# Designs tried in a protein design chat: VHH binders against q8kes1. Part 16

Target 1, 126 residues: q8kes1
Amino acid sequence: MNLKVKGARDVFEYMKGRIPDETKEHLFVLFLSTKNQILRHETITIGTLTASLIHPREIFKAAIRESAHSIILVHNHPSGDVQPSNADKQVTSILKKAGDLLQIELLDHVIVGNNDWFSFRDHALL
Below, E stands for the ipSAE of ESMFold2; O stands for the ipSAE of OpenDDE; V2 stands for 0.75 times the mean of E and O plus 0.25 times the DockQ between their complexes.

## First folded at step 9 (VHH; framework vhh_8emy_2)

Design r2 (at its last look DockQ between E and O 0.93; V2 from the best seeds 0.83)
Fold by OpenDDE, look of step 9:
Structure r2 (fold): chain B 126 residues (1-126), chain A 119 residues (1-119)
Amino acid sequence: as target 1 above (126 residues)
Amino acid sequence: QVQLQESGGGLVQPGSSLRLSCAASGFTFSDYHMHWVRQAPGKGPEWVSNINSGGSYTYYATSVKGRFSISRDNPSKTLYLQMNSLRPEDSAVYYCAKEWEYDSGTYSRGQGTQVTVSS
C-alpha cells in the first residue's frame, strides 16, 4: 500500500534520500489520495526557487493527471535554514488559491533542511 | 493514544512572567518537533513557538521573540514555555501541540491552559 502521511514529520521522513542533489534547491509536489496516501511525487524545478519558475498550471496539470485529491509542496534549503522566504510564502499563497479553485487542496508546504523541517500548516501559515 | 496536558497558566499583571508546562504521553516524544500555539477569543489559532526533536533549534513568532523561551526535557517528556514581559495581547488559551494533523485538519494538542494578562 501507499505510504500515508499524517503530518509534516512524515513528509520529511519520506523525502529522506529522495533529493538528488542536496546542494541545490528542489521543488517537489506530492500527490495524495483522499486518505492522504502518497500516490507519487514529481520534481517541478531544480535551482533557485522563484515565483517565475512556479507555474500553477503545470503543477495542477500533473495533479489532475494523477487524480490527486490534494497536494503537498516540498522544497529543500541547501543552507539548512528551514525558515521560509518571502518568495516561498508568495508561491504558497498562489498555489493555495489555485488549488481552492480547482478543488485540489494544497494540504501543506514543507521546507526540508539538515535534520530539520518547516511546515506551513504547523506554523499556521496555510 | 496521544495525550498532551498543559499547565501553568493564570491571571497575571503586565510585565510579569509565567512558565507553562506540557506533559506528553502516548507517543515517542523525542522524535517530534513540539509547538506552542495560542488562541484568543474571537481569533484563530496563532503559532507561538516550536522546538526541534533534540532541542537544538528553537523558533518564535515575531510577536513573542525576545520575551518567550521554549525548551524541552525528553527524558521526562515535558515541554516548557517561559513567558517574560507579558502583555495584555498575550492573553489566550495556550496549547501544547505535536503537529498539524492532516486527517483532522487541526493541531494535535491538549486542552490548553488559560493565560490572562491584565492590570
Scores: ipSAE 0.808, ipTM 0.924, lowest interface PAE 0.6, mean pLDDT 94
Fold by ESMFold2, look of step 9:
Structure r2 (fold): chain B 126 residues (1-126), chain A 119 residues (1-119)
Amino acid sequence: as target 1 above (126 residues)
Amino acid sequence: QVQLQESGGGLVQPGSSLRLSCAASGFTFSDYHMHWVRQAPGKGPEWVSNINSGGSYTYYATSVKGRFSISRDNPSKTLYLQMNSLRPEDSAVYYCAKEWEYDSGTYSRGQGTQVTVSS
């Protein structure tokens, strides 16, 4: 059975051991069921995150194929500092708008670092 | 299961200080970042501050930075908010919160404590 996430801490715990090279920045998407179970995750980019590398059509194409009810963005900061960058905020805004139109909610964006995490939802940024 | 109990609010004049406390139970307090969130009448919730699970990092909304100080005591499962130089704009119900819960679409929080700052 698929792992259920109740909040950002569960997302942080899920990502432990699932980042192939922690010295590099990775962006992932988690596809969620109506019960907030992780159906699967997918790597979107590896390397420094910029808004130009994000293609909403490809993310939501995958979400539709998975029959996802909602999605969560996750990325790591190799530095361990989990404060969001401007690029992180830009990507979140773009995918939030796209998800609202498609009714596949962007439920959260969780940044993970050295035994720490930042949730956009916890900080009222979503 | 999760229980959060805020206390320490009151009616004070501008420029006053208050210290809020939150007693936590029903979860492993030291595993979670803890937040203060406030809500004024007719407004949505406003995130105020958080402190990471170990207590090593604190973060503040720009509206309160330099005036408010968050702290925690993990052995006693208690969260605090020291509120200095209070302004009328700080008037709200203050909640301590564990996290945003994806299932309910709201914060896991207590009943709140009223802070009113007026002349």
Scores: ipSAE 0.783, ipTM 0.903, lowest interface PAE 0.7, mean pLDDT 91
ESMFold2 (binder alone), look of step 9: mean pLDDT 83; pTM 0.847

Design r3 (at its last look DockQ between E and O 0.74; V2 from the best seeds 0.75)
Fold by OpenDDE, look of step 9:
Structure r3 (fold): chain B 126 residues (1-126), chain A 119 residues (1-119)
Amino acid sequence: as target 1 above (126 residues)
Amino acid sequence: QVQLQESGGGLVQPGSSLRLSCAASGFTFSDYHMYWVRQAPGKGPEWVSSINSGGSYTYYATSVKGRFSISRDNPSKTLYLQMNSLRPEDSAVYYCAKEWEYDSGTYSRGQGTQVTVSS
């Protein structure tokens, strides 16, 4: 059966060993079922995370294709500092709005470091 | 059953200090990140501070950075928030919270403790 995520900790655990190059920022999307089971994840971009590189249409095209009930954004910070940048917040805001319109909820955005993680949901940023 | 109980709030003057405590039970406290969030009248919940499971990483909202200090004692399953240089805008109900639960769509948090800063 598919792995169920109960919170950001589970997302962090899931991402362990799944980042191809931890020296670079990777943006991932987890596609979730109605029971918060991970259907699959997809790499959206590799490199510096900027709003210009994030296309809601592509993310939610994939979400629709996967019949996802909700999605979780995940990206790593090679520096180990998991605090979100302004760019991170902007991307999150844009995708949140898009998700709301499409009724595919952006459930969380999790930033992954080497030994820690940051959840937008936990920090009342989402 | 997750239980969180906040204490230490009260009415204080600007510039004063308070130390909040949160007693945790019903889960493996040392395995989880813990959070302080606050809610003022007419406002939504605001994240205040967070600490990782082992206590090696701490994070603070910009509004409290340099004034507040979060800590934890895992053996006693207690979370703390040292609040210094309090301001009127710090007035709120302060909640101790575990991580957001995706299934329930809410925090696991206590009843909260009222902090009022007023001259």
Scores: ipSAE 0.722, ipTM 0.888, lowest interface PAE 0.6, mean pLDDT 93
Fold by ESMFold2, look of step 9:
Structure r3 (fold): chain B 126 residues (1-126), chain A 119 residues (1-119)
Amino acid sequence: as target 1 above (126 residues)
Amino acid sequence: QVQLQESGGGLVQPGSSLRLSCAASGFTFSDYHMYWVRQAPGKGPEWVSSINSGGSYTYYATSVKGRFSISRDNPSKTLYLQMNSLRPEDSAVYYCAKEWEYDSGTYSRGQGTQVTVSS
């Protein structure tokens, strides 16, 4: 049985122990079922996030192959400050628009740090 | 079951202060970030302020920064919003929220408390 996520705290808890090197910036995507169960996750980038590194076609190709109903982005800040950067906001906007067109919703973007998280959805940024 | 109960709203004059409270139960309050969200008639919900689970970090919408202060008391499972220098534009129903729920597509929130600022 795959783990169900009800909100951003569950996403934060899922990512504990799943970030290979917390000194590096990682972007992950979680593919979700119609019941918001995590089907699997996938590493998108490692290193400083820029919008030019994001390829919506490849993310949504994987989502379609998984028969994902929706996706969640997860991103760590090695600094521990979970405030979104301009690049974080730009990436989120691009993938939100792509998901809306494909009807595979971007449910949230959760930035994680040590014992802290920031949810775009909780802050009405999605 | 999650229960959130807001109180402290009322009708006040511009420039007044109000302190909102929210009593929480049915979940481990100290494990969750908490939020104040407000909604004026005919508008969608607007995020106002947030505070992390330990209370060490706070965030504010630009429209309220410098006038509102969020705080929490984890032993009593209570969230607060101190609202100073109130303006007519602050008039809304204020909700205490635990998080956005992915299943329902809405905030896990209480019934709200009405704040009305008019001369």
Scores: ipSAE 0.784, ipTM 0.901, lowest interface PAE 0.7, mean pLDDT 91
ESMFold2 (binder alone), look of step 9: mean pLDDT 83; pTM 0.833

Design r4 (at its last look DockQ between E and O 0.97; V2 from the best seeds 0.88)
Fold by ESMFold2, look of step 9:
Parts: C-alpha cells; sequence; structure tokens
Structure r4 (fold): chain B 126 residues (1-126), chain A 119 residues (1-119)
C-alpha cells in the first residue's frame, strides 16, 4: 500500500496500529518515493532512544536498497507526551547531516503519542 | 480547498500590542495543529509559534516567548496571536499555517497580514 503523506498528520495516521508494543519506545524510518508515497517502514530501535545507538550507515543502506528519495523518522512516546527530548533532537541532527551528505533528505521527524503528534519540520527544528 | 485568511495587522509604534486572527475553512480545523510563521523583507520564513489541535500545549520561538501568546477557538475555526511589547524587528508579514507540506517544502498558509512596527 503506497500511502501518500502530505504532512505530519498523515504520518501520525499511518502509524496507528503499526507500533508493535506501545508501552515501549520505538524508532522507525519511513522510506518515501519522489511523490512522498510510503514505500515501506522499518523499525530501527526499541527502547529508550540514545544518539550513540543510531547507525546512519544501516538506515541509509536500507534507504538506498529501497530506492528511497527521502525519509521520515517516527518514534512514539509511551507516556503520550509528544514534546521532543534532547536525545530526540540529537538523533535528528545526526540523521539530517547524513541525509544531506547522501542527498536522501530527512523530510521530518514525527513523535507520536496519546492521540497527538509533534513534527520537527512544523516547528522549524529541521 | 484549504483556506486561511489572516487579519489584524497594521502600523504601530514600538511597545504596542496587536491581535492577529486567522479564519480557517476547507479542512477539519480541530484535527490539526496550527502555527504562526512570519517573513520579514529580505529574510527567509521564520517559525513563530504553534498550538496543538486541542490547545493543550503551545510552543514559541525564543525571540517572542513571553511577549506573544497563541490561542485557538475550535468551534469558530479561528487561530489567534496576541502580540505584546512589539519591537521593530517583529515587522513582517504574518501567516497562519496548517502544517509543513512535504510536497512543496513550505507551510500550507494564507496570504498573510502585514505588521509594521516603526517609530
Amino acid sequence: as target 1 above (126 residues)
Amino acid sequence: QVQLQESGGGLVQPGSSLRLSCAASGFTFSDYHMHWVRQAPGKGPEWVSSINSGGSWTYYATSVKGRFSISRDNPSKTLYLQMNSLRPEDSAVYYCAKEWEYDSGTYSRGQGTQVTVSS
């Protein structure tokens, strides 16, 4: 299913029912076509997000294999509070830099929670 | 079609207050977070403030925190920006925005309302 995402709310809606265990923090990557259709998504980490556990080479290897034009990061906060942590910001910065170098743009980072979301792009954090 | 119409701008003295309004239509207003973005002459767009769909949290650029207040009224599909203690550097066209659009690489926004703060 190649769902088109126009903005962060569409990303939030896509993730409904796609988080295996909502009591745990997950980081996902969405791989997008040139028309911002979701090609597929992949779980990157499960558990508390830290910058030291992020491996850009593995994320972008997968993006190249999928022929992705761009990517979106998504992670959930089990608490339901969608405000970004410092770790969330650090991870985003690392992957933004890697994506810029490889010319596979990080379009957004969307935090999802209790019927709510927070977009980095909407808040000029990207 | 998404329609956003900003109003309430004007020419004012430093230290003045203005209240901006944005009338929304063509989408379910209460389903979306809303944002204010401004653009000064010769500069790129600057995010100013955001409020989530239910109004339970707000977020501000450091340059306006403590002076500006965002609010919304979901029944009337209206977004507001209360701007106090205005400074010349606040002069810009102010836009209300529904969200960043991935296709266009910009905000889904209205035509804007001009705010000019000058002696």
Scores: ipSAE 0.815, ipTM 0.905, lowest interface PAE 0.7, mean pLDDT 92
Fold by OpenDDE, look of step 9:
Structure r4 (fold): chain B 126 residues (1-126), chain A 119 residues (1-119)
Amino acid sequence: as target 1 above (126 residues)
Amino acid sequence: QVQLQESGGGLVQPGSSLRLSCAASGFTFSDYHMHWVRQAPGKGPEWVSSINSGGSWTYYATSVKGRFSISRDNPSKTLYLQMNSLRPEDSAVYYCAKEWEYDSGTYSRGQGTQVTVSS
């Protein structure tokens, strides 16, 4: 069966060993079932995370293709610092709104660092 | 069985201090971030503070930053919240929380401890 994620820690654990190049910032999307099981994840972009590189249409096109009930954004910080940037917050806001319109919830945004993580949901940013 | 038990609340005057404690059991405490959330009458839950598993990072809501201090003792599985310069608007039930649970759509939290700040 597919792995169920109960919270941000589970997302962090899932991402361990799944980042191809930890020296670069990767943006991932986890596609979830109605039971919060990971259907699959997809790499959206590699490199510096900017709002211009994030296209909601592409993310949710993939979400629809996967018949995802909800999605979780994940990206790593090569520096190891898991503090969200303003860009991170902006991207999260945009995708949250898009998800709401499409009825595919952005369940969380998790930043993965050096043996640590940051959850937007846990910190009332989502 | 995850258990979180808050203590240390009470009735205090504005400007005073309280120290809340949370005894955790039923899970590997040192593997989780821990949180404090509060809920005032007629209001929804409000995130207050968080601390990462090792205690190297702390986070605070704007409303409590500079006044509250979160800490943890992993060997004793205890979470703390030092609240200084308390204000009437800090009055609420304070909950110790393990994490936001995706299934329930809320924090996994204890029964809470009442904090009342009043002249």
Scores: ipSAE 0.889, ipTM 0.936, lowest interface PAE 0.5, mean pLDDT 95
ESMFold2 (binder alone), look of step 9: mean pLDDT 83; pTM 0.837

Design r5 (at its last look DockQ between E and O 0.96; V2 from the best seeds 0.00; counts 0 for: grease 24.5 > 24.2)
Fold by ESMFold2, look of step 9:
Structure r5 (fold): chain B 126 residues (1-126), chain A 119 residues (1-119)
Amino acid sequence: as target 1 above (126 residues)
Amino acid sequence: QVQLQESGGGLVQPGSSLRLSCAASGFTFSDYHMHWVRQAPGKGPEWVSSINWGGSYTYYATSVKGRFSISRDNPSKTLYLQMNSLRPEDSAVYYCAKEWEYDSGTYSRGQGTQVTVSS
């Protein structure tokens, strides 16, 4: 039985203790079941986030192998400031479009920082 | 059970101010970011403003920035929206919300309070 996420706070709580080096930016993908249970997560990039490092075919290949119904993006800002950057928005847009085409929905993008988080969905950015 | 009770709406003239309140119960209020969302007849929901769990960060839709101010009082479990320089396009039912729920694809919100801005 895997952990269910109801909203962005649950995603933030899940990521506690799962970021290997909090001084570096990480982008993760959570693969979700039809009941929004986390099947597993996977690290996509480490270091400054750029759209050129994102390979949608590899992310969705993994999502299909996991039998994921949907995905959530998560990344940390080492500064603690959780406001989304332009790169964060660009990556989200790319994966949103790919997910819509493949019918593996991008449910949210959650930025985590020092005791705080920002949900794209809560702020109508998704 | 999560309970959110909005109040403070009404019928006002353009340029007026209103202060909305939201009384929260049934969850640990200080653990959650809070949001104001509005919905006009025949339109989809529109995110208006958010405030983080501690109150140190506030966010506004471009349509309301500079006119609206969100605040919270964690001891009293109350969320506020100060709405200044109201316009007819601000007319909507205003909801306070705890968060977007992934299962339902909607905000967890109260029953709302009507704001009507007309001459």
Scores: ipSAE 0.809, ipTM 0.903, lowest interface PAE 0.7, mean pLDDT 92
Fold by OpenDDE, look of step 9:
Structure r5 (fold): chain B 126 residues (1-126), chain A 119 residues (1-119)
Amino acid sequence: as target 1 above (126 residues)
Amino acid sequence: QVQLQESGGGLVQPGSSLRLSCAASGFTFSDYHMHWVRQAPGKGPEWVSSINWGGSYTYYATSVKGRFSISRDNPSKTLYLQMNSLRPEDSAVYYCAKEWEYDSGTYSRGQGTQVTVSS
């Protein structure tokens, strides 16, 4: 049975041990069922997160392929600081809009760091 | 069962201070970030402040930054919100929240405590 995520903490727990190289910033997408079960996760990019590197068409192509009801964006900060950057906010905004159009909701964006996380939903940024 | 019980609200004058408390039970308090949200009459819920699980990071809405201070005591499973320099626009029901829940699409929160700021 697929793992269900109830909130950002569950996402954080899920990501433990799943980041190949924590010294580099990884962007992941979790594809979720209608019951918020993780169908699959995919690494989108490795390296510095910039808006230009994030292509909504690729993310949602994968989401459609997986028949995802919603998605959660996850990326790590190698510094351990989980504060969102302006770039993080921009990417979130873009994907939110794209998701709304495609009716595949961007459910959350979670930043993971050293023993901590930041949820855009928890902090009213999404 | 998750239980959150807010207290400390009341009627105060502008410029005054209040300290809200939230008693948590039914979950491992120290494993979760905690939040304060508020809702004024006729308005939707508004995020106010958050604190990470260990208390090392705090977050504030722009509207309360510099005036409110969030803190927690994990051994007693208590969340606090120190509200200084209160304004009429701070009047609302204040809720203690565990997290934004994906299933419900809202904060897991208590019943709230009324804060009224009026001259």
Scores: ipSAE 0.907, ipTM 0.948, lowest interface PAE 0.5, mean pLDDT 95
ESMFold2 (binder alone), look of step 9: mean pLDDT 84; pTM 0.844

Design r6 (at its last look DockQ between E and O 0.83; V2 from the best seeds 0.00; counts 0 for: pae E 7.8 > 2)
Fold by ESMFold2, look of step 9:
Structure r6 (fold): chain B 126 residues (1-126), chain A 119 residues (1-119)
Amino acid sequence: as target 1 above (126 residues)
Amino acid sequence: QVQLQESGGGLVQPGSSLRLSCAASGFTFSDYHMHWVRQAPGKGPEWVSSINSGGSYTYYATSVKGRFSISRDNPSKTLYLQMNSLRPEDSAVYYCAKEWESDSGTYSRGQGTQVTVSS
């Protein structure tokens, strides 16, 4: 009964109404089943994203607890500009490497703005 | 069923221009981001350019920025790539691509169109 992710648009639509305070930057992780259905999401950080705030062991501990096959990162840019920052790229690289080792794939990182989204996978940044 | 067909490639001289087209069917074209990806012989795929669903935001790889222009016409379900000031290193098969598929190891893309820039 859970939403199946077919692409980054589905992630954008899922996040509508699920960001507690859109004036602040939030990083979320979505936990996915083997059928790419969203099992649950979890807030990882609130506030300006930096790579130092991301701890793979905490994220993947949650992924294991949720029995996730794969994960998707999502964060919002309150400005509406969905261009990835250097920090966004660093976080993605760190979690990609950790996921590859643990065989819990980081399937995409989606940045959501006011009217649009940016997919790291679609831009070969993942 | 997603179908994408690229056209407009060819053999051209350095400094020339080409306009690539991509006809889309089997999905609601206006709802999706679209991309151009290229692949040179013996190399992996390289992202070239992207455009959002409404056409208001465009993105370019640094190697093509200022020379290439992506556009779309949602009523005709057509994606375009205007390539100016072509260089030999732009030679590749060019693919238009719909955003990645969660169930696939590859993007939904067409058969590609060959662009060859002969020195």
Scores: ipSAE 0.026, ipTM 0.417, lowest interface PAE 7.8, mean pLDDT 85
Fold by OpenDDE, look of step 9:
Structure r6 (fold): chain B 126 residues (1-126), chain A 119 residues (1-119)
Amino acid sequence: as target 1 above (126 residues)
Amino acid sequence: QVQLQESGGGLVQPGSSLRLSCAASGFTFSDYHMHWVRQAPGKGPEWVSSINSGGSYTYYATSVKGRFSISRDNPSKTLYLQMNSLRPEDSAVYYCAKEWESDSGTYSRGQGTQVTVSS
């Protein structure tokens, strides 16, 4: 049975041990069912997260392929600091809009760091 | 059963201070971020402040930053919100929240405590 995401803590727990190289920033997408179960996750990019490098077509191509009801973005900060950057906010905003158009909801964006996380949803940024 | 019980609200004058408390039970308090949200009459819920599980990070809405201070005591499973320099626009029901839940699409919260700031 697939793991159900109830909140951002579940995302943080899920990502433990799943980041191949914590010294590099990874962007992941979690694909969720209608019951918020994690169908699978995919690594979108490895390296510095910038709005220019993250195109909605890549994210939602994967989402459609997986027949995802909704998605969660996850990326790690190698520094351990979970504070969102302006780039993080921009990417989130763009993908939120794209998700709305495609009716594949961006449910959350979670930043993972050293034994901590930041949820865009929890902090009213999404 | 998750239980959150807010207290400490009341009627105060502008510029005054209040300290809200939230007693938590029914879950591992120290494993979760905790939040304060508020709802004023005729308005939707507004995020106010958050604190991570260990208390090392605190977050604030722009409207309350510099005036409010969130803290927690994990051994007693209590969340606090120190509200200084209160303004009439701070008037609302204040809720303690465990997290935003994907199933309900909202914060798991208690019954709330009324804060009224008026001259």
Scores: ipSAE 0.808, ipTM 0.907, lowest interface PAE 0.7, mean pLDDT 94
ESMFold2 (binder alone), look of step 9: mean pLDDT 83; pTM 0.839

## First folded at step 10 (VHH; framework vhh_8emy_2)

Design v1 (at its last look DockQ between E and O 0.88; V2 from the best seeds 0.84)
Fold by OpenDDE, look of step 10:
Structure v1 (fold): chain B 126 residues (1-126), chain A 119 residues (1-119)
Amino acid sequence: as target 1 above (126 residues)
Amino acid sequence: QVQLQESGGGLVQPGSSLRLSCAASGFTFSDYHMHWVRQAPGKGPEWVSSINPSGSWTYYATSVKGRFSISRDNPSKTLYLQMNSLRPEDSAVYYCAKEWEYDSGTYSRGQGTQVTVSS
């Protein structure tokens, strides 16, 4: 059975041990079913997260391929600080708009740090 | 079953202070971010403040920064909101909330406690 995520904590738990190199920033996308089960996750980029490196067409191409109902964006901060940057907010905004147009909801954006996380949903940023 | 019970609300004058409490049960309190959300008459719910599991990080809406302080006591499974320099626009029902639930599309929250700020 595919793992169900109920909230950001579950996303955090899922990502434990799944970041290949925690010294580098990784951007992941979780593809979810209508029941919020993880169908698959994909590494989008490795390195500093910038809006220019994020291509909505690639993310949602993959989402469509996986028949995803919704997606969750996840990236780690090597510093351990989970505070969102302006770049993080910009990327989230872009993907939110794209998701709305394609009717594939960006369900959350979760930042993973050292034994902590930050959810855009939890903090009314999404 | 998750249970959240707010208390400490009341009628106060502008500039006064209140301290809200939330008693939590039915889940591992210390593993979750906790939140305060408020809803005023005729308005949608508004996020107020959050605190991470350990309490090392706190977050505030712009409208309450510098006036409100969130804290938690994990051993007693209690969440607090110290509200200072209260304003009429702070009047609302205040809810203690567990993290956003993807299935329901909202916070798991208690029944709330009424806060009214009026001269």
Scores: ipSAE 0.890, ipTM 0.936, lowest interface PAE 0.5, mean pLDDT 95
Fold by ESMFold2, look of step 10:
Structure v1 (fold): chain B 126 residues (1-126), chain A 119 residues (1-119)
Amino acid sequence: as target 1 above (126 residues)
Amino acid sequence: QVQLQESGGGLVQPGSSLRLSCAASGFTFSDYHMHWVRQAPGKGPEWVSSINPSGSWTYYATSVKGRFSISRDNPSKTLYLQMNSLRPEDSAVYYCAKEWEYDSGTYSRGQGTQVTVSS
């Protein structure tokens, strides 16, 4: 059975052991069922996150193909500092707007480090 | 089951201080970010402050920064909010929260404690 995520800590726990190279910055999308079960995840970018490298059309094409009800973004900071950057906020805003239009909600953006995480939803940034 | 019990609210005059506390049980308190959220009648919930598991990072809404201070004591599983220079617009029910619940679209929170600031 697919893992159900109830909140951001479950997302953080899911990502343990699933980041191919933790010395590199990755952005992932998790595709969720109507019951908030993780259907699968997909790597969007590797390397420094910038808003210009994010293409909502490709992300939501994948979400529709997966029959996802909603999505969660996950981004690791190799430094261990999980505070969101301005680029993290810009990417989140773009994908929230696209998800609202398509009715495939962006439930959260979770930044992960080795021992910590930061949830946009928990901190009212979504 | 997760249990969160807030206390320390009351009726005070503008400029006063209050200290809220939250007793937590039913989960590993030291493994979670903890949050304070408030809600006035007829308004949506408003995030106030957060603190990471170790207590090394604290976060505040702009409306309370410089006046409120969040802290935690992991051995006693207790979260605190020191509220100084209280204003009438701070009046609300204050909730201790563990995390945003994706299923319900709201925070996992306690029953709340009423803070009323009036002249």
Scores: ipSAE 0.759, ipTM 0.892, lowest interface PAE 0.8, mean pLDDT 91
ESMFold2 (binder alone), look of step 10: mean pLDDT 85; pTM 0.854

